# Ledger of designs, part 23: VH-VL binders against Large ribosomal subunit protein uL10m (mRpL10)

Target 1, 224 residues: Large ribosomal subunit protein uL10m (mRpL10), of Drosophila melanogaster (Fruit fly) (q9vpl3)
Amino acid sequence: RGKINIQRPKAPHYERARVVAVTQPKYPELPKAKSCFKTRAERTQQQQENPYNEIIAREVRNWLDHSRLVAFFHLSSITADDIFRVRVQLHKQNLHLKSYGSKIIEQAVKNTRYEAIVPLFHSNHCIVFSPDPEKTAALLRIVRRVPQMVLLGGIVEETMLSRNQLVAYAQMPGLHAVQAQLVQTLSQAPGHLIQQLQAHQNSFVQVLDVHAKNQMNEETPKST
Short names: E, the ipSAE of ESMFold2; O, the ipSAE of OpenDDE; V2, 0.75 times the mean of E and O plus 0.25 times the DockQ between their complexes.

## First folded at step 12 (VH-VL; framework fv_imvotamab_arm2)

Design u6 (from u1 with heavy chain G54S; at its last look DockQ between E and O 0.28; V2 from the best seeds 0.66)
Fold by OpenDDE, look of step 13:
Structure u6 (fold): chain C 224 residues (1-224), chain A 120 residues (1-120), chain B 112 residues (1-112)
Amino acid sequence: as target 1 above (224 residues)
Amino acid sequence: EVQLVQSGAEVKKPGESLKISCKGSGYSFTRYWIGWVRQMPGKGLEWMGMIWPSDSDTEYSPSFQGQVTISADKSITTAYLQWSSLKASDTAMYYCARGYDIWTGYFDSWGQGTLVTVSS
Amino acid sequence: DIVMTQTPLSSPVTLGQPASISCRSSQSLVYSDGNTYLSWLQQRPGQPPRLLIYEVSNLDSGVPDRFSGSGAGTDFTLKISRVEAEDVGVYYCMQATQFPYTFGGGTKVEIK
């Protein structure tokens, strides 16, 4: 009786193999997991003036008020699985990935210093919150490995920063508040940033990058 | 001035362990990537991996994953490349290099290189 | 992995004449942020590599203006307007758009 090699079972007889091949249930390809993030259209439809929206808006405000690091991202064709993976990685760093409807964001930031962020939410987007501005570097490293997450900008220590400014901030040593202020002062006039935020999301990222690059901060301290 | 100083040349036998070092100075060591690049004799450059010294976040090339270990000691601003068991095929020049920024992976500063020779 | 292909393998050049090196990637090097993370490095004999150009066309600090980079998507070129004796060495393109980072095979520039 030939030793049944359990690790390499002999191929079944041709006839049996044919029967098995024909009788294998064709399982429908699992629908590509819909992005956990609702499309713009889906978000807009669900936002009926519901008392529930106020509650969520309050939550958003709470996150904004208690976060020293906020980063805004555009999502480009990201799967639910990818989002989950990123979420787990971010969570390990005490970074919280959230997604909200544009109307909810608008309601949340209305008449606040953060009203300028509203134009960022015209497309599929997510927000990362953290109480620790020191996690900016960790955030940037994580998302750089995720091409589907496009960094649009962020808020650090209550200062709005472009993509390039966030990168610069993450590499600066010292006091976070002073760093953020310095980056802002050296790289952009506040009025121009607001105009750029009103542009289309993809254009926005490009414009911000161009602006930051054009503003050759000769004085951007390479983190000595 | 940004400087990366690597440890001296090593001559080893197959099966031996090795740890080479790269010391950074003249910049904030914890705020830049340190990468390792292999160059076999008469061959091109090969990216091995990189480490963020602040929290030891590490990325490896699949070709080097499990073959080497990249580490860092931020207290002495030093990065390391180590082998548990050397092979003759590990004979090469090894460079450490600093990443330009956290987002962009091009290397703007390089160490002088460490020659590793593995022979029976 | 992104494969970087350089041509030619060897470029014998007369002093004072221009040189051109091509680098082709197996896929687009444009990242989702719109940037192209292609760099050029020079390695002189017996020396470590040196960064020449980053993000396709930006000269690194201290690099002579006789060096220039161009290209888009998958095709990139390094040009030396007037080759000098100190330019002898091997040139590499590198992509940092996607992990793992990868280098071209190198182009050896020699004086005729």
Scores: ipSAE 0.819, ipTM 0.922, lowest interface PAE 0.6, mean pLDDT 87
Fold by ESMFold2, look of step 13:
Structure u6 (fold): chain C 224 residues (1-224), chain A 120 residues (1-120), chain B 112 residues (1-112)
Amino acid sequence: as target 1 above (224 residues)
Amino acid sequence: EVQLVQSGAEVKKPGESLKISCKGSGYSFTRYWIGWVRQMPGKGLEWMGMIWPSDSDTEYSPSFQGQVTISADKSITTAYLQWSSLKASDTAMYYCARGYDIWTGYFDSWGQGTLVTVSS
Amino acid sequence: DIVMTQTPLSSPVTLGQPASISCRSSQSLVYSDGNTYLSWLQQRPGQPPRLLIYEVSNLDSGVPDRFSGSGAGTDFTLKISRVEAEDVGVYYCMQATQFPYTFGGGTKVEIK
């Protein structure tokens, strides 16, 4: 006995048509071969129940594919006026603040290299996208003034970086792809070494700065 | 080595304008905050505000908003603190300082200070 | 705005004896990321301020290990285990957890 929840008000004809289609296959005791058709119909109904999910998920995929900078935040309670002002500040810097449901994010990143980000979206969140990784510094300055946006980490030039790694990235002058790889490589060092570098910001920044300078020197021929 | 060199002492009258400077060297000037700190005679430290030199993004303490202008010229690696009309209460030592990084708000390098005296 | 209150205002000490400086904030200095953006500065006579300690307890480069910082939330302490002549000056706590950044009123450390 199939019952349908009518909590989502829809046009009576649309709701009645959906109910009738679902309940009719369940009343008769059909042969097992016809039971297979019910299984396929249920799959089709599930896809039809979410007509906008794939469109929104494609939007998220497009942002991820075309953004060289992506940042993930936990979002605490914030007034509509305040979040709007933050959105305007970010937009002036070509930084695009978005929010999506966790199921939409999961659909968007399924079978992509970004599947690891799904757990970040179990709570209230937002995402900032930008085509310009040079805007990492502007992003960090803006969100530092907004404690309700708790930075969890990000993606720069297809490399996943933590909050501390994003700060280090923003401080480094030079080629961004090399900077992202350098920051990631240093964070893969032994655990005690990583903790020592992260606990002393001068030493961590200095190590990155020395390596960035050595990279520039390796590309320059020797003089004198 | 990181150095912040400030302009020399100033003696002014109330109502005059003034622009003092802080020249940074030995680091990437545009990648660090430059902050300004006031110390009135015999008093403690007061944070006035700070600037990000690459795009002149500026944060002011509410106590100083509208009373001073913080600016920077990244082509000569110099930050400025400016008054359009000095008051006797502006008599103080003014320090510039470099933020350690973009995020933390720790000031790890300090200028030598500029003494500003405003007296009739 | 976060008010930072330091005690004592003055701490005369005998060479080789400890000194302890307290800093209290009007609200928690724990930022939403879980970090506490409190630092300690030293200003020797006639000199600009110098960073001693960042994030409550971490010594800046070149700071002697006789300095230590501790505390949490709203209550913080700077200790000098054995005061030396070069430690004379005024010490400030500073919070950068929220804008505007604010300093404590300072504690003058003097040799008796």
Scores: ipSAE 0.759, ipTM 0.899, lowest interface PAE 0.9, mean pLDDT 81
ESMFold2, look of step 12: ipSAE 0.749; ipTM 0.895
ESMFold2 (binder alone), look of step 12: mean pLDDT 92; pTM 0.949
OpenDDE, look of step 12: ipSAE 0.781; ipTM 0.896
ESMFold2 (binder alone), look of step 13: mean pLDDT 92; pTM 0.950

## First folded at step 13 (VH-VL; framework fv_imvotamab_arm2)

Design v1 (from u6 with heavy chain Y100H; at its last look DockQ between E and O 0.29; V2 from the best seeds 0.65)
Fold by ESMFold2, look of step 13:
Structure v1 (fold): chain C 224 residues (1-224), chain A 120 residues (1-120), chain B 112 residues (1-112)
Amino acid sequence: as target 1 above (224 residues)
Amino acid sequence: EVQLVQSGAEVKKPGESLKISCKGSGYSFTRYWIGWVRQMPGKGLEWMGMIWPSDSDTEYSPSFQGQVTISADKSITTAYLQWSSLKASDTAMYYCARGHDIWTGYFDSWGQGTLVTVSS
Amino acid sequence: DIVMTQTPLSSPVTLGQPASISCRSSQSLVYSDGNTYLSWLQQRPGQPPRLLIYEVSNLDSGVPDRFSGSGAGTDFTLKISRVEAEDVGVYYCMQATQFPYTFGGGTKVEIK
């Protein structure tokens, strides 16, 4: 009988403390009871919010650090079914729809270049994160069909962009298209290439002339 | 110079299939909507739908859903409008048009049109 | 679907005089971002449509400033301050606020 009382001492005290905090009946409180002291459940909730807020703020910082595309939205009234459908559509495109409290966003961006985004979270909102900035076009097409998600702006490659700038970004050629345009330029007639090189040489000569003029303006001790 | 060049006029019989084309040039083809618009003889304009060529994301007007197929081949910068079985009521002028951007929904460049005639 | 209604059906105009075309939608064209995605197209005889005005009042590149657009909500107007011979054709309003995109029935402008 070596295990006779092991269960009794531990369970009752733990369960009673948690049960009292969670299951206390929700009767209407008297006015002076509401004004005197917070209930145990209210005090516990406040204490839990502080530790959870820091953990969630770290989550937001991690999303911001690892996302090359971030978009901010004001969220109007929308059914749970409709927002779920949008979340699924976005997820299929490696776009992750999240929502966080304003204080959590403030904590997450404190002492970062992104402190400027805090005013965007004064109203009901959501955020879309993605590691892939090429998904900007898919994001815009999906949300254009969802008028309840009002685009406020975004961050692409650590640069803040307005709605119009996000649209322009989504239509820009990618790195491979830029490289293809460079190859096409290099395949132009030799005369065009020579003119471009001569223009750069003339610009370099102008920079040298300005530099030499600045050196003539420096004070120099009298020499023998 | 942005250009949309459509395939030539077609004369077909009811029940035949048809695929007409719209070749875009002078811009980044995969970064703009291409829409299709029908104009029946002596009538106004009807929006049929549009496609995003990069991933073939397509939006159809309900009136044309299931009646036509909109597709694109981005390797040759060409969009297509296709019928599996033509009807006499498909006789019309068909235009392709480029959306100015991803968002606004206005069409800033138009093809010359393809006349499709379907008669017995 | 948003129904777009244009008036008049035909607008015969003396050369050099103004023309005014009305477009009415069956519901507001204001999108949730506050913008109104209403455009105007011109189709000259035997030619494809051509964009004139986007977002109610903005002239497309190369469109003469004798064209102007105005309106809000459900009621929109295209004006030609001094009609020229080249302005003959059919004018359409188009909404892109909501799928499917829809056109008005057209207004034929012709010189008396």
Scores: ipSAE 0.708, ipTM 0.874, lowest interface PAE 1.0, mean pLDDT 79
Fold by OpenDDE, look of step 13:
Structure v1 (fold): chain C 224 residues (1-224), chain A 120 residues (1-120), chain B 112 residues (1-112)
Amino acid sequence: as target 1 above (224 residues)
Amino acid sequence: EVQLVQSGAEVKKPGESLKISCKGSGYSFTRYWIGWVRQMPGKGLEWMGMIWPSDSDTEYSPSFQGQVTISADKSITTAYLQWSSLKASDTAMYYCARGHDIWTGYFDSWGQGTLVTVSS
Amino acid sequence: DIVMTQTPLSSPVTLGQPASISCRSSQSLVYSDGNTYLSWLQQRPGQPPRLLIYEVSNLDSGVPDRFSGSGAGTDFTLKISRVEAEDVGVYYCMQATQFPYTFGGGTKVEIK
């Protein structure tokens, strides 16, 4: 009596195999869980002038006003599961991952100092909020492990920072306010930043990176 | 000037525990990655892992996961690499290195290395 | 894991002559931000590694200009325009595009 290898059962007789194959329940492919993040097209269609949009816009404003750290990301082919994992990691650090439609963002930042961020929201995007600017390092470390999240820039202590400036900020010792001010001094004129922000997101990231590198290479305080 | 100073050479027997150290100076220790690299005798470099000393965020190579523990004491600006039970195969030179920045993982500063010899 | 393959294993060079080392990755080293996190390190005999080049082509501080890096995607090259006696050692490429970071197998540069 041949030792029944429980770990590698012998293939059933071809007839039995056929029956098993035919009797296997065809489970409908689980609908690919719609990304919790609506596609650009879906976001654009749903944003009819609804009183509800105003409520959400107020929420966004509230987040902006109470956050000392805001980071903007482009999402590239990220799954719902990946987003969930990242969200959990961020939450452990008191970082809040949110996604809003471009029109809602536009409405939220209209006539504010943050209007320059509107061009960042032309594609799939998310925002991370934190009341603590010291969490910048934690944020960057988390998202560096997530290639699907492309850092576009951020706001720290009410100052708009490029990707490279955020990196520099995260490595600066001392008072956050002083750090932000120092990084800002290394930044080019606001007008140039605005122009860069209006470019295509991918181009934007590249341009900001190049610009920041060029500017910071000379003056990036070697964190003594 | 950025300096990483490692602890001295170690001679141990199989089964013994070991903790080697890397002390950073000349920079903000809590704001840079510290990585560990193994080099077996006559062999190439192997990335083991790295730690962010501020909050001890750690990343390991799968090959070293569970085999070693990377830790840091920010109060004395020192990173550690430790084994609970050494093997003969752990005989190697171990380097600590500083990451260039939080985002970019290339190592711009290196310690002098710690030779670990495990023999019966 | 990204596998880094260096060629040649050994490069005997005459003093004053150029040297070239190749590094190939098993997948693209371009990160989502558009940067390529490839670096070159030099290890002289009995010394710790030293950073030479970062992000494919940028020379680290204090590195002589006889060193140059080039490449894109999966193929990278380190060149030494004129090899000096102090250039003897083993050279490694390293990728930091994704975890785990990985090194090439190394190329030994020797004087003939």
Scores: ipSAE 0.825, ipTM 0.928, lowest interface PAE 0.6, mean pLDDT 87
ESMFold2 (binder alone), look of step 13: mean pLDDT 93; pTM 0.954

Design v2 (from v1 with light chain G34E; at its last look DockQ between E and O 0.29; V2 from the best seeds 0.62)
Fold by ESMFold2, look of step 13:
Structure v2 (fold): chain C 224 residues (1-224), chain A 120 residues (1-120), chain B 112 residues (1-112)
Amino acid sequence: as target 1 above (224 residues)
Amino acid sequence: EVQLVQSGAEVKKPGESLKISCKGSGYSFTRYWIGWVRQMPGKGLEWMGMIWPSDSDTEYSPSFQGQVTISADKSITTAYLQWSSLKASDTAMYYCARGHDIWTGYFDSWGQGTLVTVSS
Amino acid sequence: DIVMTQTPLSSPVTLGQPASISCRSSQSLVYSDENTYLSWLQQRPGQPPRLLIYEVSNLDSGVPDRFSGSGAGTDFTLKISRVEAEDVGVYYCMQATQFPYTFGGGTKVEIK
C-alpha cells in the first residue's frame, strides 16, 4: 500500500502525455500491469529511441519517394570486405545499398501502398535504391555475382515486381512507355491488386511486342 | 528471327593479331549477353566469357582473362573476340552465343562458328 | 570452379531405343534463389551447339518431346525416349550457377 512513491511527471523532456502524465494526488499509484503504466526509465529509453527511429524512417520514406527503382534482398552471411566491394560496385551505377531495422521499415511504409513489403524484412535484409530505373540491368548483373544477396523482388516506377518480372523489365526496349502503362494500371483500388497485376502483366507483354515491332519498322531501310 | 552471323574462317601465323566478329540481328542487341565459346579440334566446349553490349560489362573465364579481349559495338550490333598475339594453341572453332536473359546463363542462340587456324 | 563430369563418354544406341546421359557436378548447382542453372546442349556433326533443356527439365522451344531432363543438386540426367537418326551427335551439360560457366566433357550418341 504504497511501497515506492511514483513522483510527479518529470519536466517536459519527452513526448509522453498519455498515461499518468499529470497526477493531482501525491500518493502511490495502482499496480502497473492493470494500468499499462511505464516506469520513468522505460519512458525515457522509449522516447529516446522514437526520435532516432522517426528520423531514419523519414530517410527511408525519402528514398522510397525519390527512387524509381527499389530492390529488396535477403542477406545471408557475407564478410564486411565483400559487402563493401558490392556497395562500391553498386554506387558506381547510381545504386545505393542500404540496411534498416525491420521496425523502422514498418514505420516508414505504414499506411502506404507499400505495406505489403513488411514481411520481407523479417529476416536479415538489405535494400538497393536508385533514381534511375534503367539501372535495373546493372543491378541484376552485379547481384548475380553475389549469391549472399538473395533478390526477393522490387519496385519499379511505383509498381511491385517479382524477381522474374524485374529480369523481364530489364531486357525490354522502350521502357518509358511500358513504365507509364504499368503505373496507370496499378492505380486501381487495393482490393483488386492480384487480378490487376495479372492483367497488367498481359498488357505489359502486349505493349512490349508492339513497341519492339514498331521500333523495327521505324528504322529506315538503307536505300542502296 | 534471332540470328548470330560470325566472320569467316581465318588462317594466321603465330604472333599475328586477330579480331573475329559476331553480328546479332532480329532482337534488341543491347539487352542480352553475348558469350564466346571455344572448341579445340576434337575437344569439348569451353566458356571464354561474355559481354553486356550496352555498357561493355564483361565477364571472363579466369583461364582466358588477359589472353583475349571481348568487346562490342552496339551501333552495328556486333560483338568481337580479339587476340593481340596468336599462339598455335589458339587453333580452334569459336562460337558466339546469345544469353537467354540477363540472369539465367542459358545460351539460346548460337552463331555458325569461326574456324581459326594458327600455323607456322 | 565447378567441374562437370559426364558419363558415358560414348553411348552407342540401337535406333528406336532409349538413351540416358548422366552429368555430375563437383558441387551443388542450386543457387541461393533456389533455382538450378543447368542446361543441356546438342551438337550434331559439323554444326554449332543447340539448346535442348534449360533449368534442369524445361524443354526449349522446337525441341522434340522425346528429350527430357531430370535431376537435382549434383546429379542430372538427359534422356532420349526413342533415339532417331537425327539425334546422333555430342551432348553437353552446362552449369551457369556460378562463374566461370563450365561444360561437361560431352557424351557422343551414335547408332550401333
Scores: ipSAE 0.730, ipTM 0.887, lowest interface PAE 1.0, mean pLDDT 80
Fold by OpenDDE, look of step 13:
Structure v2 (fold): chain C 224 residues (1-224), chain A 120 residues (1-120), chain B 112 residues (1-112)
Amino acid sequence: as target 1 above (224 residues)
Amino acid sequence: EVQLVQSGAEVKKPGESLKISCKGSGYSFTRYWIGWVRQMPGKGLEWMGMIWPSDSDTEYSPSFQGQVTISADKSITTAYLQWSSLKASDTAMYYCARGHDIWTGYFDSWGQGTLVTVSS
Amino acid sequence: DIVMTQTPLSSPVTLGQPASISCRSSQSLVYSDENTYLSWLQQRPGQPPRLLIYEVSNLDSGVPDRFSGSGAGTDFTLKISRVEAEDVGVYYCMQATQFPYTFGGGTKVEIK
């Protein structure tokens, strides 16, 4: 009586295998869970001039006004399950993941200090809100593990920051407001433009000086 | 200057517990990843995991998950690597290294290494 | 896991001659932010590893300009234009695009 290897059951007899193969219920592939985030097209279609949009816009504004940390993300082919997982992780850190239509965002930020964020919402996007700017590091660490979430930028302590500036901010010790300001100031490379402009001017001046010196040397008559 | 100073060489027997340390200085310890890398004798580098000292957020390599524990004490700017029960196969050089930034995972600063020898 | 494959395993080089090391990844190292998180490390005998190059082609601070990195996607190369005696050691590529981070097997550079 051959030892029934429970770990590697012998392949059933060919006939039985055929029957099993034919009788296996073809379960319809579960529709790839539509991204919990509606496509731009779906979002735009739903945004009929509905009084409801005003309410949502107000909500968005409220989030913006009460958040000291706001981060903007592009979503690339993320599943509903993945979004849920990320949401849970973010929530544990008191980070709130929200998604809104572009029109709603436009309405919400119209004639406000946040109007500059409108261009960020041309595709599938989400926003993370937090009342605590110290959570920037936590946010970045969480989303770095989620390749489908692309960080576009954010607002920290009422200052708009690029991706790189957010990274820098997260690594700075101490006073959040001062850090944000410092990062902004440091990133504002007016200095490179000034250096480039000055470099060109200096180069020009040097060339002119050399030319002037050469002309002066040519005009000094060899006193025989 | 950024410095990572590791604890001294260890000689242990199989079954013993061990905790080695890496002390960071010259930078904000709580705002950079600290990673651990194993190098077995005559072999290459193996990424074990890393920790964010501020809140002890930790990432492990699957190969080392459950085999070691990475921890940090931010008050003394020290990261730790520990074994509950050492094996002979744990004999290796262990390096701690600092991540360049929160987003980019390359290691820009390294400790001097801690040699761990496990022999019967 | 992303597998990093380095070639050659050993590179005997004459002093003053160039050296080239290849690193291949099992998948693209381009992250969603369009950056490629590939780095090169040098380990001299009896010393800890040292960062040479990060993000494919950027030299770390204090690294001589005789070192250069290139590549894209899955194929990367470290070049030493003129090998010096101090360049003896093992070189590793590392990817930090995806967890877990992984190293190549290393390439030993020796002087002939």
Scores: ipSAE 0.834, ipTM 0.925, lowest interface PAE 0.6, mean pLDDT 87
ESMFold2 (binder alone), look of step 13: mean pLDDT 93; pTM 0.953
ESMFold2, look of step 14: ipSAE 0.659; ipTM 0.844
ESMFold2 (binder alone), look of step 14: mean pLDDT 93; pTM 0.951
OpenDDE, look of step 14: ipSAE 0.795; ipTM 0.904

